Miniprotein binders against Pyridoxal reductase, chloroplastic (PLR1). Designs and how they scored, part 28

Target 1, 350 residues: Pyridoxal reductase, chloroplastic (PLR1), of Arabidopsis thaliana (Mouse-ear cress) (q56y42)
Amino acid sequence: CSNNTSNITTFKPLKLPLFWPWQKVKMGPLSVSPMGFGTWAWGNQLLWGYQTSMDDQLQQAFELALENGINLFDTADSYGTGRLNGQSERLLGKFIKESQGLKGKQNEVVVATKFAAYPWRLTSGQFVNACRASLDRLQIDQLGIGQLHWSTASYAPLQELVLWDGLVQMYEKGLVRAVGVSNYGPQQLVKIHDYLKTRGVPLCSAQVQFSLLSMGKEQLEIKSICDELGIRLISYSPLGLGMLTGKYSSSKLPTGPRSLLFRQILPGLEPLLLALSEIAKKRGKTMPQVAINWCICKGTVPIPGIKSVRHVEDNLGALGWKLTNDEQLQLEYAAKESPKSMIQNIFQTR
Below, E stands for the ipSAE of ESMFold2; O stands for the ipSAE of OpenDDE; V2 stands for 0.75 times the mean of E and O plus 0.25 times the DockQ between their complexes.

## First folded at step 20 (miniprotein)

Design v2 (from f4 with M1S R8V R46K E49K; at its last look DockQ between E and O 0.93; V2 from the best seeds 0.86)
Fold by OpenDDE base, look of step 20:
Structure v2 (fold): chain B 350 residues (1-350), chain A 93 residues (1-93)
Amino acid sequence: as target 1 above (350 residues)
Amino acid sequence: SKIRVEIVVESDDPRLLRFIAMLIKWMVEEISKKYGVKVEVEIEEKDGKLRIRVEIEGDNPEALEKALEMLLFRILYMAIELGADVEIRIERE
């Protein structure tokens, strides 16, 4: 009796890409996924309860993002609390290097880091050295996007010009493929664009708080300027630190410092949360997926934070479909009827 | 009506603590002007800890709540962007 063990070659179903190659978004010389991932939670102990025992879960989340065609990862040199300063860049660099999915294609990953405008970064050379220190932590030779993390115009205008020259030098030295900014308001965004343009450096991205909680006149003006100048808007906090997830309520607050803020804001978000829930139910989607999809429909690249495979899976469900114009207007109306909105970042300029 | 906010920041970098102290002073001045509230700030730096007490005073309860929301929001984003551990307590009088 010859036991013919038929090797059933389990054909792994070809996972169709969640988005087509032509749905990639231009960001200066770069081509990125319609959504990126933010890594600010990586190394954040107090707000996220980061522990080094989570690194394997973060690696699995990163690999799943890559497998689904995500190629934009946002970080900063300031991310990671206390002794874990720079931990976000270290972890991202480790995961890129160890990735079995990349198979020598590490350069297909667009790393977008942000360099803090610390008061002790007084020279362009010191700011270029911050870029080199990020490259060392990331274990890569060139960044995708080097970003100024915030403007110093409001409190140290002389320092800002030095930091802008630092961005020029990073680009000219080939340390970054493209240059971006974060927390720039409409007026300051035009000024840095013109400054960089006169030096042959294209401004490729502007990263601002943009969501259904942060869609005021200022955000719309920034978006209009970005469209006119060929700058890609990156939307951070697309979920409003978790307020737009439906996970939290006045009776179910998050732990830590966010509890105080959420207790103040959540009661005034009922119209918006209701509209998100109704559209999510009608579309067979989650509230986070609808909120992220709205950011994409507005022509921004959202960068939701990831902490686990489950967060990646949920966020990936925001891709491969679009809200209708009527659904977008319904959400925007409900957001305007909500008496509470997110406040601008402390570093956001005019 | 008075709202007291106690903020505790821990860092091994005294330069970061001094920068946070400067940002909080600037932040409360902007809040005071925007909402027409009186704001007093006390700052103590000791042993790698920055303790900040903010007192917000005003006759309009709605202005006080908006001022508090702006303060809390800006502190949280400052903590995120700077990679700082921040504890916050609120007392109401």
Scores: ipSAE 0.819, ipTM 0.926, lowest interface PAE 0.7, mean pLDDT 91
Fold by ESMFold2, look of step 20:
Structure v2 (fold): chain B 350 residues (1-350), chain A 93 residues (1-93)
Amino acid sequence: as target 1 above (350 residues)
Amino acid sequence: SKIRVEIVVESDDPRLLRFIAMLIKWMVEEISKKYGVKVEVEIEEKDGKLRIRVEIEGDNPEALEKALEMLLFRILYMAIELGADVEIRIERE
């Protein structure tokens, strides 16, 4: 026989993107994936059971998201409990730096972080220093989005202007490519938008609780303001802390403090959960995928949490399709007919 | 009817514990006014732990449960936003 040797490669199926590049959305100067991931569980010990032994799986989950076109990752300088304060940012920075797929392309990841409006952050310089500390923990030179985590209007209204100036300085110094806010209600959102506009700083994003369990009058007002002013709404808790997954029931509760809340709320969600299940079966999808897709259909960018490779695999299935208008209305009607819903964050203002 | 809620928060930053105590006092005052329930609160800080005992009392069972729901949502989101370890225990009478 003839020695006919070559590098034989097994044909692999083409890897189709979960979404096309033209389906990315604008967020100020940024182009982001239509879904991002939140890192609030990274370093949170009691509520989400974080242990450092999980870091390898979290890194694998991060890489899977990147491989499938996700470029938006949301964190905060407050994420991480006890001795793990700041751990969420440290892990994200580590994963970005160690990623082989990002070698030489680290700036293609849009890091969105948030700076806590602690009452002891009393000067704009202190707020800028919080941004520098975040950059140090992340090991990057520039954030994609720097966000004021909540308004101080409810407990320190004079502090708020100082923090708004801090955002302006972060932008002017080039520490962030874009600025945003979290937990701003309709009135405060218009106020900060107008203030930043007079300072030549575009407000590019607003992050609030927005989901099939959190779409009341105030949340719809925020969405309408965002649409009018060119602000991208980022939806946090798109799965209602896990209530919309279909994984739990009154007899099958999550571990930790969420169990108390789920016991109060889950029994009142049956119409919505049934509608989610019916549409999921019809579309060959999961209930989380339908709930996240609904947020996307509303023109928001949802940021479901990330704890495992399996969670990322499932959540990625929310991409590449859209609920019909009739399906969206059916879900919204079922949510209205459900006796329970989410209550807003203490930090959300008017 | 009474509902007792014990909240334990851990942090190595005493400024964060003081801020959390202020937020919880604010939550309970707002809940008391909104649902017409009587709320008593006792706060103890020791060894990097904030222990808060909330007693909610009223004659309307629906108002008590709504007050509890609001308190639970606000405590959990506060814990998320501040990166705080929180334990919550509930007793009903």
Scores: ipSAE 0.842, ipTM 0.931, lowest interface PAE 0.6, mean pLDDT 90
ESMFold2 (binder alone), look of step 20: mean pLDDT 82; pTM 0.777

Design v3 (from f4 with M1S V9I; at its last look DockQ between E and O 0.50; V2 from the best seeds 0.73)
Fold by OpenDDE base, look of step 20:
Structure v3 (fold): chain B 350 residues (1-350), chain A 93 residues (1-93)
Amino acid sequence: as target 1 above (350 residues)
Amino acid sequence: SKIRVEIRIESDDPRLLRFIAMLIKWMVEEISKKYGVKVEVEIEERDGELRIRVEIEGDNPEALEKALEMLLFRILYMAIELGADVEIRIERE
């Protein structure tokens, strides 16, 4: 009877916070990790093939992020497709509640949700009710950051003022610790900042598409305004929906509707992908880690999407180091030399 | 040269489908103006589904490709941000 003692390699938790040399980033009254995680994939059937059988894997990914000192999680009330509407907030709320690492420290997690500017949200009270519905799905009493998901200025300017008053009311009622916006261009960002300031509400964050694929004049102008006004820029799509990962090529496309887009754009990204690969190799890092680290070096807080423990591990490797100024300039030059870039979100204003 | 894009969007909320239809009409107008291409759009609403046909026409191949890229990006982000399922097909003539 040979006793095969299976050596269970106990993963010793890395006891040193990956962040010990990492200054927490100030975001209004909040202190956040220099990177957050986006949860838009949670409940998204189309792009990720979400199934409820993945929930345990998502929970493990969330716990690993917390254990490594990530405390910023971005979501939205619109995330989750069809019958899974609001699933991202439900899952995040479940994971926060069930977290063994958070025992008595749930308030250390900064939940940043976004409230959709739906046409049927016509009153400030209805927008405040959207915040309450998010709190109910999240099973928490207060949000970290309540965000307006997009501006209606381009098509419903009268509605936008009502939504801004809704943000004021959320803050005054203590439903949110801070307020933020997403998809605001330079001009609308200044307008909402001034509107909120006159009401004693600090605008703490602006969330825009910002990456090596989206670093045009508009992104640089938004970044400059954010720095001047003390607003923290949150960078969504830091990996360009996966184009900056090096996992895809013209011969190896993603599944689903992204395949069409990637087939169109990837050939025009060769200079940028080459520069990312060279710097990644020289640094002993992955291309995603370099691309995320660039967003941090530019003074933004990137929010890459997570779907698994492996994605958390890969993204955490973007932390603990910085690209040199020369490496940043090399990447920025290669990005400008590339004939293709990401197009702005439909909701992005001027 | 002509590019035909067929888009299928599914949602259980008819209000969301109507909003998406409005956004698509606005989007194609912006694409037409930006790239100097002719854009035609047909939208059919059925039970829980939008069927959209977009036709992009022009003499400059580069303008057509840029118009297509802008359309695809905006549709994908719109679907992500609104929590809608999307299928896209492209035909070139």
Scores: ipSAE 0.813, ipTM 0.925, lowest interface PAE 0.7, mean pLDDT 91
Fold by ESMFold2, look of step 20:
Structure v3 (fold): chain B 350 residues (1-350), chain A 93 residues (1-93)
Amino acid sequence: as target 1 above (350 residues)
Amino acid sequence: SKIRVEIRIESDDPRLLRFIAMLIKWMVEEISKKYGVKVEVEIEERDGELRIRVEIEGDNPEALEKALEMLLFRILYMAIELGADVEIRIERE
């Protein structure tokens, strides 16, 4: 095409993206806050110690997020351990329905859920039924984003094509406003993008473990593909299950099962944790706020978990400001110098 | 030398238990490679429960412990992703 040349010298005020909640970002046909919240802890007794006595605080935390302009909430049909299967979706649906701030506007919330690629989900109709079951638990008529929770390419490649057709059908039937994937590696991500594009269904999001603890070659390749194809990367576990909070050390481990992981990883994180601490102090922020802000700076939408009102208050402080390029490079350099990093989800493909 | 552990995983859905059994076999291979140890599993499904007997063998006691810890955490993480509950009973040699 034709080049044009302008002799106009115009000095404009410097425009810096500050990541305020009202500065929504595009996710396919959706407009979402630059940070969302994950509900993995809702019904999770094993890792997060969920008890039903916590529901009132979780509801208050949900309302606080809404009041501050957060509109993206991520869940999954498998969330809830044991007898609490589906509890995360039930709680989210309850909170949306009971919200005073959403009266008559429940559709303004973008609910993202995930459908587990269980080996017995062998037809597209079964996958559509999983979506209908999620809608029933959530007590809503339409999802914002319906996501395939992981790829079956490593164990059942023929099943995967059926599940992709299921996503197409969910979209065509109006059950979801958009579709996405989770735990997809670079090769499978390109393949499903091409498949959905041919059928007129845009892939709006890819959700993977992406953080200062998960920014290796594979993660950066996934991010690059997302940028090229117009797919929004959703960053899960942006705080590395709490390793990036500054709350723990080799001599101060969490109680419960996270200690199994932390004992091997935390000792190798000293350069990264020091860089986080230094920048947090310099900016008058917390280490979680810096780590989450970094994810946003990379063009991803992080979804830290909702566990308490205090956690939501702190995480909201990740918004409204931006790490400088030098600060981002300092963190990335420190992460690369750290001899340890986060483990990958078993379902993450390459 | 050797570490032996028994792990129990419960679910109301036996199809989920069978899927978990397959995934544990994959984890064993990855853990063996990463830590330079031999990991073997025997898996029995019974009455809404998987009983997983794990044997980790090697000459480096520190590598055995690290392999065990990582395997246990990865099993827990996977089970949570799948909506299963996990009860861990560790019986060492």
Scores: ipSAE 0.796, ipTM 0.906, lowest interface PAE 0.8, mean pLDDT 89
ESMFold2 (binder alone), look of step 20: mean pLDDT 82; pTM 0.779

Design v4 (from f4 with M1S M70L; at its last look DockQ between E and O 0.89; V2 from the best seeds 0.85)
Fold by OpenDDE base, look of step 20:
Structure v4 (fold): chain B 350 residues (1-350), chain A 93 residues (1-93)
Amino acid sequence: as target 1 above (350 residues)
Amino acid sequence: SKIRVEIRVESDDPRLLRFIAMLIKWMVEEISKKYGVKVEVEIEERDGELRIRVEIEGDNPEALEKALELLLFRILYMAIELGADVEIRIERE
């Protein structure tokens, strides 16, 4: 009796992509996922409690993001605290290099780093050298997007022009595929766009704080200018440092410096948190997924922070669906009825 | 009414500490003008450490709370964007 063990080829169910290739977002010459991931927590000891023992967990979170078609990763040369300065770029470079999913496809990952406008970066050459130092930490030959991290217009306007020329030189040298900015207000955004345009350098992205907590007149004006100029808005803090997650309350505060801030703001967010909870329940989604999806519906690319596999899974659930116009208006109304909003970054210009 | 904010920053780069001190001076000037509050700032730099004391004074409790909220947000984002470890303590008088 020959036991024919029928090899049941278990067809792994074709995991439908969370988004289709035609749903990729154009960002200058680049094509990116509708959502990226931010890595500011990587190496941040005080606000996140980073330890090197978390690196394996961060690697797993990165791989899961790649497997689900995420190809935009935001970092900065300033990320990582104390002796861990540049740790975010080092970790991202390590993970890209070690990725089994990226074997022969490392160029499909769009690394968007930000170069700090430090007072000691006084020459265009020094700013180009900051780009080279980022490339070295990332272990790659070319960046996806080189970003000016903030404008110095408010306190060092002569330095700002030098940094803009540094961006031009990075692009002309082929060190970056595209150029972007962060923390630019409406007026400075137009100025840098025009400056770069006259030099044949396209401004591809503007990164600002944009969420249901940060949708004021200034954010709407920046969005309008971005749409007019063909600039892609990247929305950082789409979850308001965690305030929009529903995980925190006046009785359940986060640890560290955020506890003080959250105690002041959370009571004034009740209408917005209620609307997020109701829509999340109706959609069978989480409050973070609704808040991120709103940023996508507004035509921005949100960059929520990666901290674990679970956070990646939760954030990925923001994809493959859209809020209706009525649901968006309900959230925006509830946000306006909330007496508290998120304050702009110190580096945000006019 | 008075709010005292103590800020401690640690960094091995004295250039970064000096830059943070400049940014905090700018923040408190903005806060004073925006909310009509009196703001006093003391800054002490030591090897690898910056200690800052901010005192916010005014007769309107709502203006004081808004001033404090603005200060805390600005400090938190500064800490994130600069990769700085910042401890904050608040006392109310």
Scores: ipSAE 0.807, ipTM 0.921, lowest interface PAE 0.7, mean pLDDT 91
Fold by ESMFold2, look of step 20:
Structure v4 (fold): chain B 350 residues (1-350), chain A 93 residues (1-93)
Amino acid sequence: as target 1 above (350 residues)
Amino acid sequence: SKIRVEIRVESDDPRLLRFIAMLIKWMVEEISKKYGVKVEVEIEERDGELRIRVEIEGDNPEALEKALELLLFRILYMAIELGADVEIRIERE
């Protein structure tokens, strides 16, 4: 060196719009990482092959996410199959409690859970009790976000106000810092927003299937309503249950029941999968990283699944960069030109 | 042409099995209306097991495949949301 290098350390370059984990986004009173992780696979024996012998790796994956600035984790009181019902919440709670990196900072983790709208949950008090049961399984005193898992408006409309009053009570009792909904379509989303607003309860999040395979007119309308009303949209299944990873083909299917769906859909995704592959190679990224980054570019908070350390390592690479407008349009065009797409959850309303 | 879908679910909670049966009947009605296919459903619940046989019939092969596709999406997301182990078998005729 032949000059004064001390000035280099004080240089303040122009800030670029990036998706770093420390660039938190608002969700009501909460600040969350621009990507979170979903935990539906934790305890799911048939669709994902969960065995308790995997718990140490799941814990390592959780710690890796925390160490890299992720603070949003989504679960549900229904997650876990058979005798493992509720296991997803139990594992998340265990990992939070045992984390050395969170000692004295457990409140910085935003736990989002969901309360199933079972037909035998007939009173708002039963939903409050479901929330307390979730808190017990999680071993925490307060949720970050309490969410209705789905609306009953399509099949049990008289139950719907029970759900909504349950959220009001959870908020008023201090059991949740924020409230949200999952699988609410445009009409029901506006209705619950107005209902809660009248009662002094801000609706802070809406969670729907949103991805390059699920961005049709209805999903875009939901996004537009969220933007107008100050609701943060959370994208579930951002990788289309694994269809956007590039790992599978007609001759290399996943094990279990997903193989039936992949056989129907994957052959019709070639234009999109080629566009993903092309952009991934150009940017030095993986196809999952491109697909997740796209969700972030659309102003949503995606929650890809967390099943292994390698999955978390790969998904973290979706952060710290941004697709160009041209790359986003290329992906969207390829998705629209693909003969197949994802179909909405049975529980999504109008 | 016919497509047969057999769905099996086990649970110690008979309320969950009844709810799943209701949801599958709802899916069947939706599929019949949307794709103009004939759908027959047979439901059997015994000893903590729900077994459902769905037969989808029609003259248009494209409509049959779209009906199957919708049914598969609905079943898999239902299984995820409810935390249910759902076995699915498909036979084409």
Scores: ipSAE 0.855, ipTM 0.935, lowest interface PAE 0.6, mean pLDDT 90
ESMFold2 (binder alone), look of step 20: mean pLDDT 83; pTM 0.789

Design v5 (from f4 with M1S Y35L; at its last look DockQ between E and O 0.90; V2 from the best seeds 0.84)
Fold by OpenDDE base, look of step 20:
Structure v5 (fold): chain B 350 residues (1-350), chain A 93 residues (1-93)
Amino acid sequence: as target 1 above (350 residues)
Amino acid sequence: SKIRVEIRVESDDPRLLRFIAMLIKWMVEEISKKLGVKVEVEIEERDGELRIRVEIEGDNPEALEKALEMLLFRILYMAIELGADVEIRIERE
């Protein structure tokens, strides 16, 4: 009778950050953790090699995030590839419902989803129906933040007004606690803010690409407008799709379409990667932790993607400390000296 | 000098494929205008599949490489934001 003692690896709870509870960040009527998690990898077959066999690992990653006081989860109705369309919302809804940590406190989780501005969403009612379909996949009665995923101003300006009215109707119907946008440039951000304000709907968040790789004049202008208007900037791709991790080099590329992009960009990031490595070593932190902490120090809420318990642990290490102003300036200088930067999202407006 | 980019997109939604085709035409036009490079685009739609061929031509190697970077970034984010599976191949002449 061989007693297979299953080594239950007791996950030691991560040491609570020195400042528990974390100073919650205001996002309109909501109070969120200073960092959220992005779920775009959940159901993405091409870029992440998603398989349904990973769902248990994703659930463990979600639970660990909750246990450590993360309450902001970003998703979209478009996330999940091919037949897995909407999989990110389905998984997030499943994990919220099955969470032993929440114990009936599911409403403490701020779900921030994004509704795609598809060409076939021609009426405000169709856009409200997209919100209802997200609520159904998430198995919740109300969203934390309903976001317009991108502006159509550049190619379908008449559709954009219909989508804005859709956001108003979502808020008025109580389907969302707050309204946000993604991929809005400075000029379009002001326009939608004023449109929503006239209708008594507060714009709570603007989600843009913001990192040490994406900190140009446009990002700084968006940040300034957000600060003036009381909008919280959410920074997506805080790690530059993994370029700021130090995991990849010209000799060690990622798999799939990212390999081509990283081959072009990584050689021009040497000054920035060196500065990240030096500061990380000095602080006893990882390069990802430094890069995420910089986004927080800039007054944004970063939403790094999670795929495992290890990614949650690594990202949580970005909290409970701050870069000095000198360390921030050193990183920003090194980023400016780097001849390569992230290109804006195709949907990013002026 | 010439750079050829072949893009393959698979989807069961023909509306999504048509939207991606429109976005690629738009992004290529923006790249051409911004960098002063010649860009040609061929698009073939089949059942559940979109095949796109982009040809970037110019005399300035730096402009060609920058055009390629912009194209790759925009395609990658488009694929993420739309939940599309995209294969990309690059040939240099």
Scores: ipSAE 0.808, ipTM 0.922, lowest interface PAE 0.7, mean pLDDT 91
Fold by ESMFold2, look of step 20:
Structure v5 (fold): chain B 350 residues (1-350), chain A 93 residues (1-93)
Amino acid sequence: as target 1 above (350 residues)
Amino acid sequence: SKIRVEIRVESDDPRLLRFIAMLIKWMVEEISKKLGVKVEVEIEERDGELRIRVEIEGDNPEALEKALEMLLFRILYMAIELGADVEIRIERE
């Protein structure tokens, strides 16, 4: 609280911000920062252009996030391409271990990782071993959240029951403090919640694509179910893979495969991008900060990516303030007026 | 009218390549059914590489572009989730 008191100017009445940067939210038995950071770009060579020469800047970005009260970092055992398979977890573990600010306090970071539902993970023991391999890459003894990366219900429902039992075993063996799921639709979310509740295992989180570009009927239904069941929704791709940043246009596309998608989608986003720009200017914020703040206002925990110190500095500015209800409605109306939006991950179920 | 999409994926794990092939076949079936366009896929596996050629054909240009959008979203998120290096090339008509 003292930091915000020191920042208040003489021309305005003293008041507390609605949403303090250090305020944590409940996620099952965990307390996490109201925003986390995602690390899928760490080790992704073609889609995001990762090179090992970037590691020092990634480490500085990680330290900046910690210094500003962020304690949630999301990764996955599949992150890292080719020879760099698993590199995202290795880098996160390295940064945690090397952090002087965390010396003796490494357990204050909530590491959330995800275990891919590969077709060859057919026993609960194999799934538990995937968790142990993640712990080895991270060089930590316990995860904050172990997440099933996607449901197999659409193509291998018997495998999914085995993977659910694997989550139970991870928890019972003390390998994770809590469990979560990613890419679960409304029906499967209710089913796994019931399954885990019967076995005494807390389902703390559901991670889905949720943003001003991904807030259709099904995503809102998932949010409603999460609210009813006490599951925290984690919003991935809160900036629409970069489409909501204001950095790109038809004449200024990102490099790599995203450019193909941006060419198809960006022209149809003008009403939303104009509303984001208008509110950003009015509030003295950036468009990413407004888009991320909207996710926070909806009661979700967004996890924008970490790629540079400047990106983290900008994203941290999404904290400490709140869009008004009218501003939220303006953004939502503009999103509905936009003829394009994001399409769901192939893995998201009904 | 036709849109041709060529996708290349590399992995030293042949199980991952076969899983990706299955996912792409599923994507194509869903797109064809949902949009009423003709979508055909040819998949070739060679020495740790998949080459995938998708051909989208139809009389409605808007349906063709929507099918391309669905395919691109599906491929990009699959690549993110699986940690796969993906190269995509598009050839129209």
Scores: ipSAE 0.833, ipTM 0.925, lowest interface PAE 0.7, mean pLDDT 89
ESMFold2 (binder alone), look of step 20: mean pLDDT 82; pTM 0.780

